# Ledger of designs, part 4: VH-VL binders against 2-C-methyl-D-erythritol 4-phosphate cytidylyltransferase (ispD)

Target 1, 229 residues: 2-C-methyl-D-erythritol 4-phosphate cytidylyltransferase (ispD), of Wigglesworthia glossinidia brevipalpis (q8d223)
Amino acid sequence: MINHPEIIVIFPAAGIGKRMGYKYPKQYIKIKNKTILEHSISLFIDKIYVKKILIAINKKDYWFNKLSILKNKKINIVIGGKSRTESVISALKFVSKVDWVLVHDAVRPCLHKNDLNKLLKVINISPFGAILAAPIYDTVKKSYGNFISHTIKRNKLWRALTPQLFNLKILINCLKIITSKGEIITDESSALEKCGYKLNLVHGRSDNIKITYPEDLNFANFFINNIKE
Below, E stands for the ipSAE of ESMFold2; O stands for the ipSAE of OpenDDE; V2 stands for 0.75 times the mean of E and O plus 0.25 times the DockQ between their complexes.

## First folded at step 1 (VH-VL)

Design d04 (framework fv_daclizumab)
Fold by ESMFold2-Fast, scan of step 1:
Structure d04 (fold): chain C 229 residues (1-229), chain A 122 residues (1-122), chain B 106 residues (1-106)
Amino acid sequence: as target 1 above (229 residues)
Amino acid sequence: QVQLVQSGAEVKKPGSSVKVSCKASGGTFSSYAMHWVRQAPGQGLEWIGYIIPIFDTAEYNQKFKDKATITADESTNTAYMELSSLRSEDTAVYYCAREDYDILTGYYMDVWGQGTLVTVSS
Amino acid sequence: DIQMTQSPSTLSASVGDRVTITCSASSSVSYMHWYQQKPGKAPKLLIYDASNLETGVPARFSGSGSGTEFTLTISSLQPDDFATYYCQQYDNLPLTFGQGTKVEVK
């Protein structure tokens, strides 16, 4: 069905904080009787080409041990770091015998199968990797303090989504370089960009949302109902 | 489908402790928050706290943080609330209530226990 | 803490009357619920998220409002509706209730 080698999927999930009045991380909020994290994992768990799913959690995460997903043989938990980058690096220490990894946000449960398939096809045409991305349709303003500096032309601007697909050796080398320089990144593709690698953009659906605010739960509930297997 | 049955009335002396139980039957216990709410005679409702059994997470009204301890036993589908250092002003009916939720409509307490009268007298 | 104030505290009405109870929050609330309590009984959920009618609750009950002002309406009061009504926010901890509105026979 999918024309590509086996992969390992990494979820950086080491963040801890309050959400909707509860004292637990947002990936443990429930939609349709399953946590957001379980929905995100379910996108990959039944795929034959997925060798392992690595979830990097906070060392003080007591919520994950209550989830039945821990019983699945594909799922390995690892202890993450104090940042997203450190959590991904921690997970990468447990990756072996694959050439490709996906990094996916724990709070993006709305990924469509066709977008994942499009992304994985990049393995046939790129030695470095690719990210899912959606074009920006809204007018974008560059700020200067509380004022508008200027309008940014949106015809070449894209929102970075996940999953993000990487050649394993290249990702490890770029993250080591970024870490050694003390540079901060907000996604893994930024590490490859700073190392001079050119990644492919794969046009993904705009309903592949990241759950950041309480109102995003309403959208996620609607979009999850519309995911077709 | 879900019913909550609480333990019987208690009469306690000042300075003692009391532990009230709330047993759930029918439906799911572990994945729903169980709340505790009290009502003093002739007064309104006052929220004490909740526990989410599946996550071992309990939260308290700051007023009750050093007085109430909320626990759950998933093997018996029972939630507990223990009050320490009882005073006459703790005389009240104590209710357990199970929350339900829908992402579109939020969290709400849809099933309530019958209440447990705790009387503190000297 | 979010403070909930109901108006009126007591309301005298006759069967068939339209009854309106207001709940004011000290700050904006996204989730507001209404409960009915009869003497010696546990509270019963009537309305959740401002306007949604709980299963088994008669259609004469309705809710509306947003932000800091919420209203519970009984379109044609029945004998079974003489009770105390409480609003409750589920926006922030601690959860808080209004002081209650007693609907009693005129």
Scores: ipSAE 0.000, ipTM 0.443, lowest interface PAE 13.7, mean pLDDT 84

Design d05 (framework fv_daclizumab)
Fold by ESMFold2-Fast, scan of step 1:
Structure d05 (fold): chain C 229 residues (1-229), chain A 123 residues (1-123), chain B 106 residues (1-106)
Amino acid sequence: as target 1 above (229 residues)
Amino acid sequence: QVQLVQSGAEVKKPGSSVKVSCKASGYTFTGYYMHWVRQAPGQGLEWIGYINPNSGDTEYNQKFKDKATITADESTNTAYMELSSLRSEDTAVYYCARSDLWFGELEYYFDYWGQGTLVTVSS
Amino acid sequence: DIQMTQSPSTLSASVGDRVTITCSASSSVSDMHWYQQKPGKAPKLLIYDASSLESGVPARFSGSGSGTEFTLTISSLQPDDFATYYCQQYNSYPWTFGQGTKVEVK
């Protein structure tokens, strides 16, 4: 509206998350009396420019109905698919009257407002979109089974984070192409890359972690304290 | 460390039912899907269905929807498959297999398999 | 149902040979998994997500492909590799396997 148009935020949250070893999906694990999903949503829920938040859940998800935040009128639940890509595509079917969408991991509760603001400014300079990313400092090895194939030159290598910002029409078209070819992607920006689009890279904080392993809960607890007003 | 141990071979008459067990150890039972796959003598693999042990929710191959019932007992880390109205065509080795899940996405590859249970339907 | 067709159904090969097995899906699939089965044994995962080698599987095994056509390759066949190989799709219910490719001694 003022600095940029209204957007819709999409959370693919239909996965089970085996790495955490819990008896429910990892986005429902609690940190400081709120689920990881609630922490991730809270980054967007009070923003006037966020028109809607679409959460793609598993058809057999029985935990979401216990979360009071999901009763907020900005939040719409959609039934996701078997993959992250199918879940995002399912949510995109319910997007209307916006030109831009953000896709954010349900298990990244540590996003800082400044990183979000930097990402959204790209709407004024990019026709396609942008991703938050952090540089790689560790030596990177290409594996083949249990063996090292070779060392990857890490200078100019970046870790893709979320949120990822996309022009809606372009994202829909790229995901349809990728899905029709049976290709698997680990993030939505890969679909645009495979379709030949150039995305802007926005340097994001390294503490914008994805909660994948149990030890990540301790890091998330610490980093959430650094975000809290 | 991960092990799936199935019950022993069964010989059944046509029209009867059989219940095969699969006891899991070495991992969090409720964190993974358990599948059942059959293999008729000298034939290929055929997926029957799965259970999410955490919720009790199941999904079946339409071919087996009225034949197979999959259950799980979280207290004993054991999955079960019951086959009803047995016919000679049901003679097969039945395997349980664990589904790998990653990053909240459902990835249905079978990383660990039980040893198999031979079910023979007489005649 | 997505129909999975493997070719060849049977192949005779010698130790040291390069062996290629193809799996064709009746419609586009997200990715493909490959399993090895020896007589009297349960299947063993070799390759997941078309090209990822399972831990403990020898480097001579590799996978490639996308859409409807996927390939399993054994670069230099060893005596331990005489077995039946199955592809499996996980794009839609029901998950389906190919009919199998038996690699037997020439």
Scores: ipSAE 0.000, ipTM 0.410, lowest interface PAE 16.7, mean pLDDT 82

Design d06 (framework fv_daclizumab)
Fold by ESMFold2-Fast, scan of step 1:
Structure d06 (fold): chain C 229 residues (1-229), chain A 123 residues (1-123), chain B 106 residues (1-106)
Amino acid sequence: as target 1 above (229 residues)
Amino acid sequence: QVQLVQSGAEVKKPGSSVKVSCKASGYTFTDYYMHWVRQAPGQGLEWIGYINPNSGGTEYNQKFKDKATITADESTNTAYMELSSLRSEDTAVYYCARDYEYVWGSYDAFDIWGQGTLVTVSS
Amino acid sequence: DIQMTQSPSTLSASVGDRVTITCSASSSVEYMHWYQQKPGKAPKLLIYKASSLESGVPARFSGSGSGTEFTLTISSLQPDDFATYYCQQYDSYPYTFGQGTKVEVK
C-alpha cells in the first residue's frame, strides 16, 4: 500500500495525430480491440486513490462519444486548447479537493504499475513533484544544419516520460506565470523549472513509449502484452 | 454578466412529478458543475445533487437518489431537476447553483445561484 | 454524514457592532464555506475555504478556523448585514449546511 493522498489524473487528448496518417486522432487507434486511450485510462480507473480522471479533448472531436468507458462516473470530459499545455490548463479548471495531480499522455498505454508506484512515493519526500524519465544510452549529436556540430555527453541526459506528478497549487501558479509571459513549454515540468522548483527524476522503463509514428503501434502491441503478463 | 434564471413557481398534487429548469448565461455552460439545493419554508438549506454538463455525470445525496433526476441540455445551456412521487414534505424553494471551480488556486463553492423556484405540494 | 452546528441560532445586534458566528463540524473538514441569505432571496457566497474572501464581498467580513471549529466575523455591522448566515462543509458527500444564524436588528 502506498501512503499518499487521493489524486486527480489529467489526460491531454486534444491532438489530431497527423503523423499516424489516419482520419481520426491517434488515441482512437485500436490495439487488441481497445483504443490507445482506453488502454491508457485502464492504468488508473480502478485505483482507489484516483478521485477523478479528466480528459481534455479537441473541440471538434467526434469519436469520444463512441467509447462507453468515458461515461464512467470518475471520468470528466473537458474541452482542451490548441496545445498540449493549454489542454492541461483547461482540465485544471475542474480540479479541486486534492493536493496532487498526475499528467499522463493519452498515447502512452505501456506504463507499468511499478513505475507508477515509484513515482507516487515521491509525495513523501518532495513538496513539489517528480517526473518519470529514462536515461539516454545512444550517442547524441548536436547538429548545425545537415552537419554534426559536436557530440553531447549522454550521462546527464534523460528522456522525459509521463506520468508527471505535481503539487496542484504550485503547478497552477507556475503555469499562470508562464502563460502571462507568453512562454511556450513542451511539458508541465518545464513550468516548475522556470519558476525555480527542483523536481525529482524517477527512473522509469524505456518501454513506456509515446505512440507518435505508425511503427510505434507494433512496439506498443508487444509492450502491452508484456504488461498483461 | 453571469446569470442563472429558473422556471416559475409550481403547485403540484401529492404523487405527481415536477421538473424545474435553470438557464445559464454569461459563461461557458460546460465549464462549471450545476448543483441543486432546496429550502423548506422557515428551514435551512439541503443539498440534492449535481451534474457536470460536459460529461453528463451526476452525484446525488442518498436521501434524494430515488426521487431526484438531474439532467442538462448543452444546446440550450439549461440544467433540469425532476422530482418524482411528490409529498407535502417536498414543499420548498429549489435553487440551482454553479460550482466555483478550482482555478489558479481557488476552491470550489456555490458562487452564483438562481433566483429559486417555489414548489408547493398540496391537495 | 458530517453534521454542521451553528451558534448562536439567533442574535440581536446594532449597527457598528462586532458580530461573531461559530460553526462546529462533527468531523474534521478543510473545505468550509459561509453564505449570506436575505428573506425571499437566494444565498450569496461570502467566504470559501474557511478564510478566503469572495470577490466583491466587503472587507468587514472575515473567516477563520480549522479542523472542526470555524468562525465568521463581521467587524462593524452595517444595515445591509441583517440576514441569515449559513456555514457549509464541501468536503464529503452529502454536502451539509449548518442550521443558520439569524442576525436581527436590536
Scores: ipSAE 0.000, ipTM 0.418, lowest interface PAE 15.5, mean pLDDT 84

Design d07 (framework fv_daclizumab; at its last look DockQ between E and O 0.49; V2 from the best seeds 0.00; counts 0 for: pae E 10.2 > 2)
Fold by OpenDDE, look of step 2:
Structure d07 (fold): chain C 229 residues (1-229), chain A 119 residues (1-119), chain B 106 residues (1-106)
Amino acid sequence: as target 1 above (229 residues)
Amino acid sequence: QVQLVQSGAEVKKPGSSVKVSCKASGYTFTSYDMHWVRQAPGQGLEWIGYINPSGGSTEYNQKFKDKATITADESTNTAYMELSSLRSEDTAVYYCARLDYWEGYFDYWGQGTLVTVSS
Amino acid sequence: DIQMTQSPSTLSASVGDRVTITCSASDSVSYMHWYQQKPGKAPKLLIYDASSLESGVPARFSGSGSGTEFTLTISSLQPDDFATYYCQQYYSYPLTFGQGTKVEVK
């Protein structure tokens, strides 16, 4: 058979999302009768090379158990931590014996299959991994208080997206090191970076948005209805 | 914007060789495998082989291992298929087609190249 | 090699008919795709991963199946649908296609 590498996908989903103003976490907001979380994982469920999906939820999450996706055998629930990083670490304790792991935001429902495929191709050229990223088009300003400090050159600057692809062993080891030092990171790629690993950048679509604010729902609705499969 | 443009129809004598080209545009050439598929007149589709333009690795249908040679030029985004020792049975339309390794389907095809082998 | 057998080889139908084409694989396959081909044209991707509709393909087309048995269904045949349809496996090399199913006017 055509041998594809086996991959585990991790969704840190233990955040409450207070900025959205809902009584429930933002990952459970519905778009087209499916929750954002369901949209985010939909691209991965039916992929033959995805062996397991680990979703790290809050211990007080009483919404997940109502989702129909729980019937899928690939879906596994774990209890997350106090931070995104801790949630990923929690999930990593339950990983199967695979070489590669994807970490994807639970509230990033607009991932395009072509971007995922581009990212996965890095498996053939890197032993460490890669991230989806998008170029920065806006002028970047550094501020002090309410004033502009200076302008940052935007050439060679990228916005990190998800999913992010990692060698499993390397990710585990780097996260252990970073955690032991008490360092806080915003994504797992930062851990590998700090450990000295060279990760690839894969150009991703700008409509791969992360739901953070209420206005993002308008974009997500538009993309899901008009662009996404 | 993705396009695969193949070379024109060929008429060849038995025993001769022919080289068909497939120029790709509108995407990163090295990010997809380029496959070749033939279709004899009134017949179905038959897979010949493919090349990964990144590195040039190839794989062939055993049936065509001594018939077809697939190459690629990354600098020109062009894939080639050479058919040797042509016989009448080699008369067919030959297609190049792009395939994503992770998906396994042919989402874009060339327009096809008719190769006619006759005395 | 994995042999792909489509049924039927030829299908006569009328506009508005429900049409079902089957593809049987000699071994279990994890990837199955469907193509539509019209005379003088290259095949066109129709359904991928057994049941996913390619962009731009009308909703009257659908696919299902797993393992060794797959089906392509046209809920209501339209004039534009008269063509030859092929299934294709991506489980192992050599890649193989079904022999084709020609959908023609009754």
Scores: ipSAE 0.405, ipTM 0.776, lowest interface PAE 1.3, mean pLDDT 93
Fold by ESMFold2, look of step 2:
Structure d07 (fold): chain C 229 residues (1-229), chain A 119 residues (1-119), chain B 106 residues (1-106)
Amino acid sequence: as target 1 above (229 residues)
Amino acid sequence: QVQLVQSGAEVKKPGSSVKVSCKASGYTFTSYDMHWVRQAPGQGLEWIGYINPSGGSTEYNQKFKDKATITADESTNTAYMELSSLRSEDTAVYYCARLDYWEGYFDYWGQGTLVTVSS
Amino acid sequence: DIQMTQSPSTLSASVGDRVTITCSASDSVSYMHWYQQKPGKAPKLLIYDASSLESGVPARFSGSGSGTEFTLTISSLQPDDFATYYCQQYYSYPLTFGQGTKVEVK
């Protein structure tokens, strides 16, 4: 019998995104008549192995309910928190009947199917999970104030990307431990690391960018044109 | 552009072996499983087995378990299938085709390799 | 093993005809895919998951069904559509195909 585990995808989307200079959250900026959020979801929504998509939105989000994706039965909304971690925890309360979850940034609209496929193959070889990551090519400097402290060797350094794939029970437990200690994390994989779990690095594409600054919109527009499916 | 390019046609004597290659390009070789499917002249498609190029795990149709050996070389992005103890019944076109474990369909196929077994 | 049975085995049709091909599984399958194969060429994915059209496939192709019974329909047959069509299950190893349906010129 073919083992075809179903997954649930979580999008923490409660951020405000003020650095973009828009009067609404950056995930709602449109590229080619679709919001960045919709682009970020689009690869997942048609996958038969995706049971549910949970989107954690800001309590004061007045924009999501205008999106046609709200009508898709896979889409479920939860109210997120003040932090990425709180938003993911809020979404996890509604996750059941799966062993695996993906967490994907609401502002990474350029994910390729090949990267997703490669990441998901880790289910067959790891009980814990994996992240997409790309090598760092530029020289990395440590700073103090406005001055260079020194150069950091980059040959073992990776940019963490999303999606990130996790065993559900392990993710829930690690996030609860980390929040009980009051620790701040920037991605969910660091919670598993701090709990002693070994996650795989999966080499992803460098064009899987996170929209952070206004200039990233031009890059995203270009990269979206080149996405297969 | 995803492309699977197979080695050329082979004419073999009964009892010998043949090794068919399938070179992949245009995608990350380890992101998909590589499957082999045969088609005897005038007949339908028959699944042989696959390899996961990441780690080398394989699965075979029981019919072919002692006939076919599937391998992969990640450094050259090439999958191989060796057929042993060839008989005239092994005359067929052999295809490689990639398959995503999660979606379960063959979206890209090699051009096929005709293996003819005759004396 | 799950047996996939296609009907008919051969079908003579003219350009413009509506063509329907059926695929019956010996047990319920979760995933069913359709391929088109022209002489001397590799199969080409046509429809995945019973009803979803692969990119670049003309809208005249459609698929339906679930469980054990599936259909492939060509609403208005074109010269390019004379080929052999195969269904394929992805539920149980060994993976199996239907025996094929040859659509030929009447």
Scores: ipSAE 0.005, ipTM 0.527, lowest interface PAE 10.2, mean pLDDT 88
Fold by ESMFold2-Fast, scan of step 1:
Structure d07 (fold): chain C 229 residues (1-229), chain A 119 residues (1-119), chain B 106 residues (1-106)
Amino acid sequence: as target 1 above (229 residues)
Amino acid sequence: QVQLVQSGAEVKKPGSSVKVSCKASGYTFTSYDMHWVRQAPGQGLEWIGYINPSGGSTEYNQKFKDKATITADESTNTAYMELSSLRSEDTAVYYCARLDYWEGYFDYWGQGTLVTVSS
Amino acid sequence: DIQMTQSPSTLSASVGDRVTITCSASDSVSYMHWYQQKPGKAPKLLIYDASSLESGVPARFSGSGSGTEFTLTISSLQPDDFATYYCQQYYSYPLTFGQGTKVEVK
């Protein structure tokens, strides 16, 4: 049915990272003279099927205006909310004339083109959406405070990655329900799950890392060097 | 498995029109754009335009806008390209080709239709 | 429009030779594909997305490159490889091809 879909990509980037008390968001740390955010965006800006890229920033964010990517007409800045969910909802208010959206972490600069292509081809087989994910191979422990409660069987357990692909109308409706209930979610697929929708898992590369700790910068530097431009 | 079969060679007079067909089989016709490419004798490949068979939306190279008309018949899995106001410069082999929308490569091509414009 | 220039336009080679063809785009492109065309036949996809080998294509064919500069290499030329080769960009409409590189017997 859908042969020629145009897609809008949303980057929730309204979190203000704290580093030694500085209001300095992680996505503005530089690798190879480009910010992590610029690396995360780079896969999408040159694609014919990407209509717009919406970046939801904090209203107190004063760093985005120094980025050269603002010159690209596909990139639009929107003011996000107090949470990831509110930021995605704020961005969705500016989405028009598409049936599908991608949500991608601003601090995942190591996405490979092949994984993106695999995810997007799911549009023709899934009416709701899909996420990139990687299987868990380490033994997983359930905690109780600082103690081990028990071991979790890791077979069939997956790490959720981004991008995450959603039918626009379904995502909007599920996010409205979640926010009306005051529920907290850590990724957008959780909203569809709570609304009863079945999403597809798309096996993605394990080097599609999220930069969370300082040591992750060294891994990101290595992995970015191995992605051809 | 996947096949694109085009209509036979045509000889046309200047000022006339020609309509070339491309019958698709072995896949869901509406899942891929159908493009048209021409090749004049001894020359390279030149993109004419495409049709999305599911909605009928088209896009043309400016050089061929209003000269070429691309259509599709979903009931017969057939795409068509009509060229009007033929000139000797339109003498070429015309190909239909299936395009992967996400990556933009032509994975299957028709065998080609030679259109000769002579008086 | 994105202009595609191939080098060389014509190349004479012997069986067993390493053949290299370059394609230069006037602007940075996201996808570059390579096709082989034999006399009297339709083009055939060889390489997609700069370096991915199409199913059924011999391993002696390889591609590389990014941005504006792309290369097609045939590591050990076989008799079946004498043909014209075309690059094609997928970055903007109109879609454009290089002018072609004819690989002929020396």
Scores: ipSAE 0.373, ipTM 0.765, lowest interface PAE 4.2, mean pLDDT 88
ESMFold2 (binder alone), look of step 2: mean pLDDT 94; pTM 0.953

Design d08 (framework fv_daclizumab)
Fold by ESMFold2-Fast, scan of step 1:
Structure d08 (fold): chain C 229 residues (1-229), chain A 121 residues (1-121), chain B 106 residues (1-106)
Amino acid sequence: as target 1 above (229 residues)
Amino acid sequence: QVQLVQSGAEVKKPGSSVKVSCKASGYTFTDYYMHWVRQAPGQGLEWIGYINPYSGDTEYNQKFKDKATITADESTNTAYMELSSLRSEDTAVYYCATYDSSEYYGWFDPWGQGTLVTVSS
Amino acid sequence: DIQMTQSPSTLSASVGDRVTITCSASSSVSYMHWYQQKPGKAPKLLIYDASSLESGVPARFSGSGSGTEFTLTISSLQPDDFATYYCQQWNSYPLTFGQGTKVEVK
């Protein structure tokens, strides 16, 4: 039984991932016979409440054609932009007949189902949306050039994770306003913040890591093995 | 090694047009926005606009709208800036500069070496 | 448009001096950068995001500030540092630069 409305999930996957030093985008690196992208979307494919999965790829992406995931009718490919925000905006053009969307990083393969369930429950209490976030455990220092300026109090500081959950109409309107003004945003939730909307923080697991550097592959392999459904 | 190499100095008459080129190497041309900035002799820096080489989308400073046209040729990894209806006030060094557009914001690094455009009367 | 105002416009200093340049924005800015320019050369990135030192830039350069007030500091001026310095915001288009601060020999 669906205790919330149907949703569409968006994966911005138009990035090249050159920091990894590989010949191809990092989302196509394989862990346990499947690409990082396939692991990132695996939690959503079999969910009855997920109406469609939209993957925004680079127009010159020649690696996507080789994925078996293309056989799944729930997955639709759209051509993204050169930035994450442009790719999300591109994918939003293909969203219909739902009130809610999730945006999830193509290189976060370690999402736990309980975190997803906690996030989706926010639909019952917020008209705007929510993000998964994890508290900061390390002491945080504010820098002044190469020196320490002061220590920042951690008890109100959180790391933003994905998925991020948004009311569709509000997200579209906020992204259009921010983009039309040429204003800079750091993630999708920043657009709603700049438009004055209050988003819920949902405490997520710290092992929901983003694969950015080669070192992260070892952690991802370990976490996928232990928590994958 | 990322490099931006611009075309050579130009001397033009008032009312004519000039087209400055900026050839990119050492990176994927379509992954980075290309910006144009000018500097009149003894003056500060003034942003003209950018092009997204992937989509062809452009953004201009209102002061240069209808004066400057920015284009890109993906096959040669070259960006262009054309100025029309030149006046003596357009005498300046014109720079191309880029940033990694995978970020939501940027900073200019690298810069081209600059192209001096002189409009003589 | 966000207006960027630098102070002073010109600064005379000696080698070994501590130099401070300020930049005031007409609106709150989160993305502020500093560039160095020498005669006949393109600008060079020194500091990005108000306080992050660009790779290869000497440690004597530092940046600070938030909101509308930002500062570039050179802790011990070297001969190579006599140049013009520009602040730049990347919060909204059009992108804008300060008018420049020329650091010249005393």
Scores: ipSAE 0.000, ipTM 0.429, lowest interface PAE 17.3, mean pLDDT 83

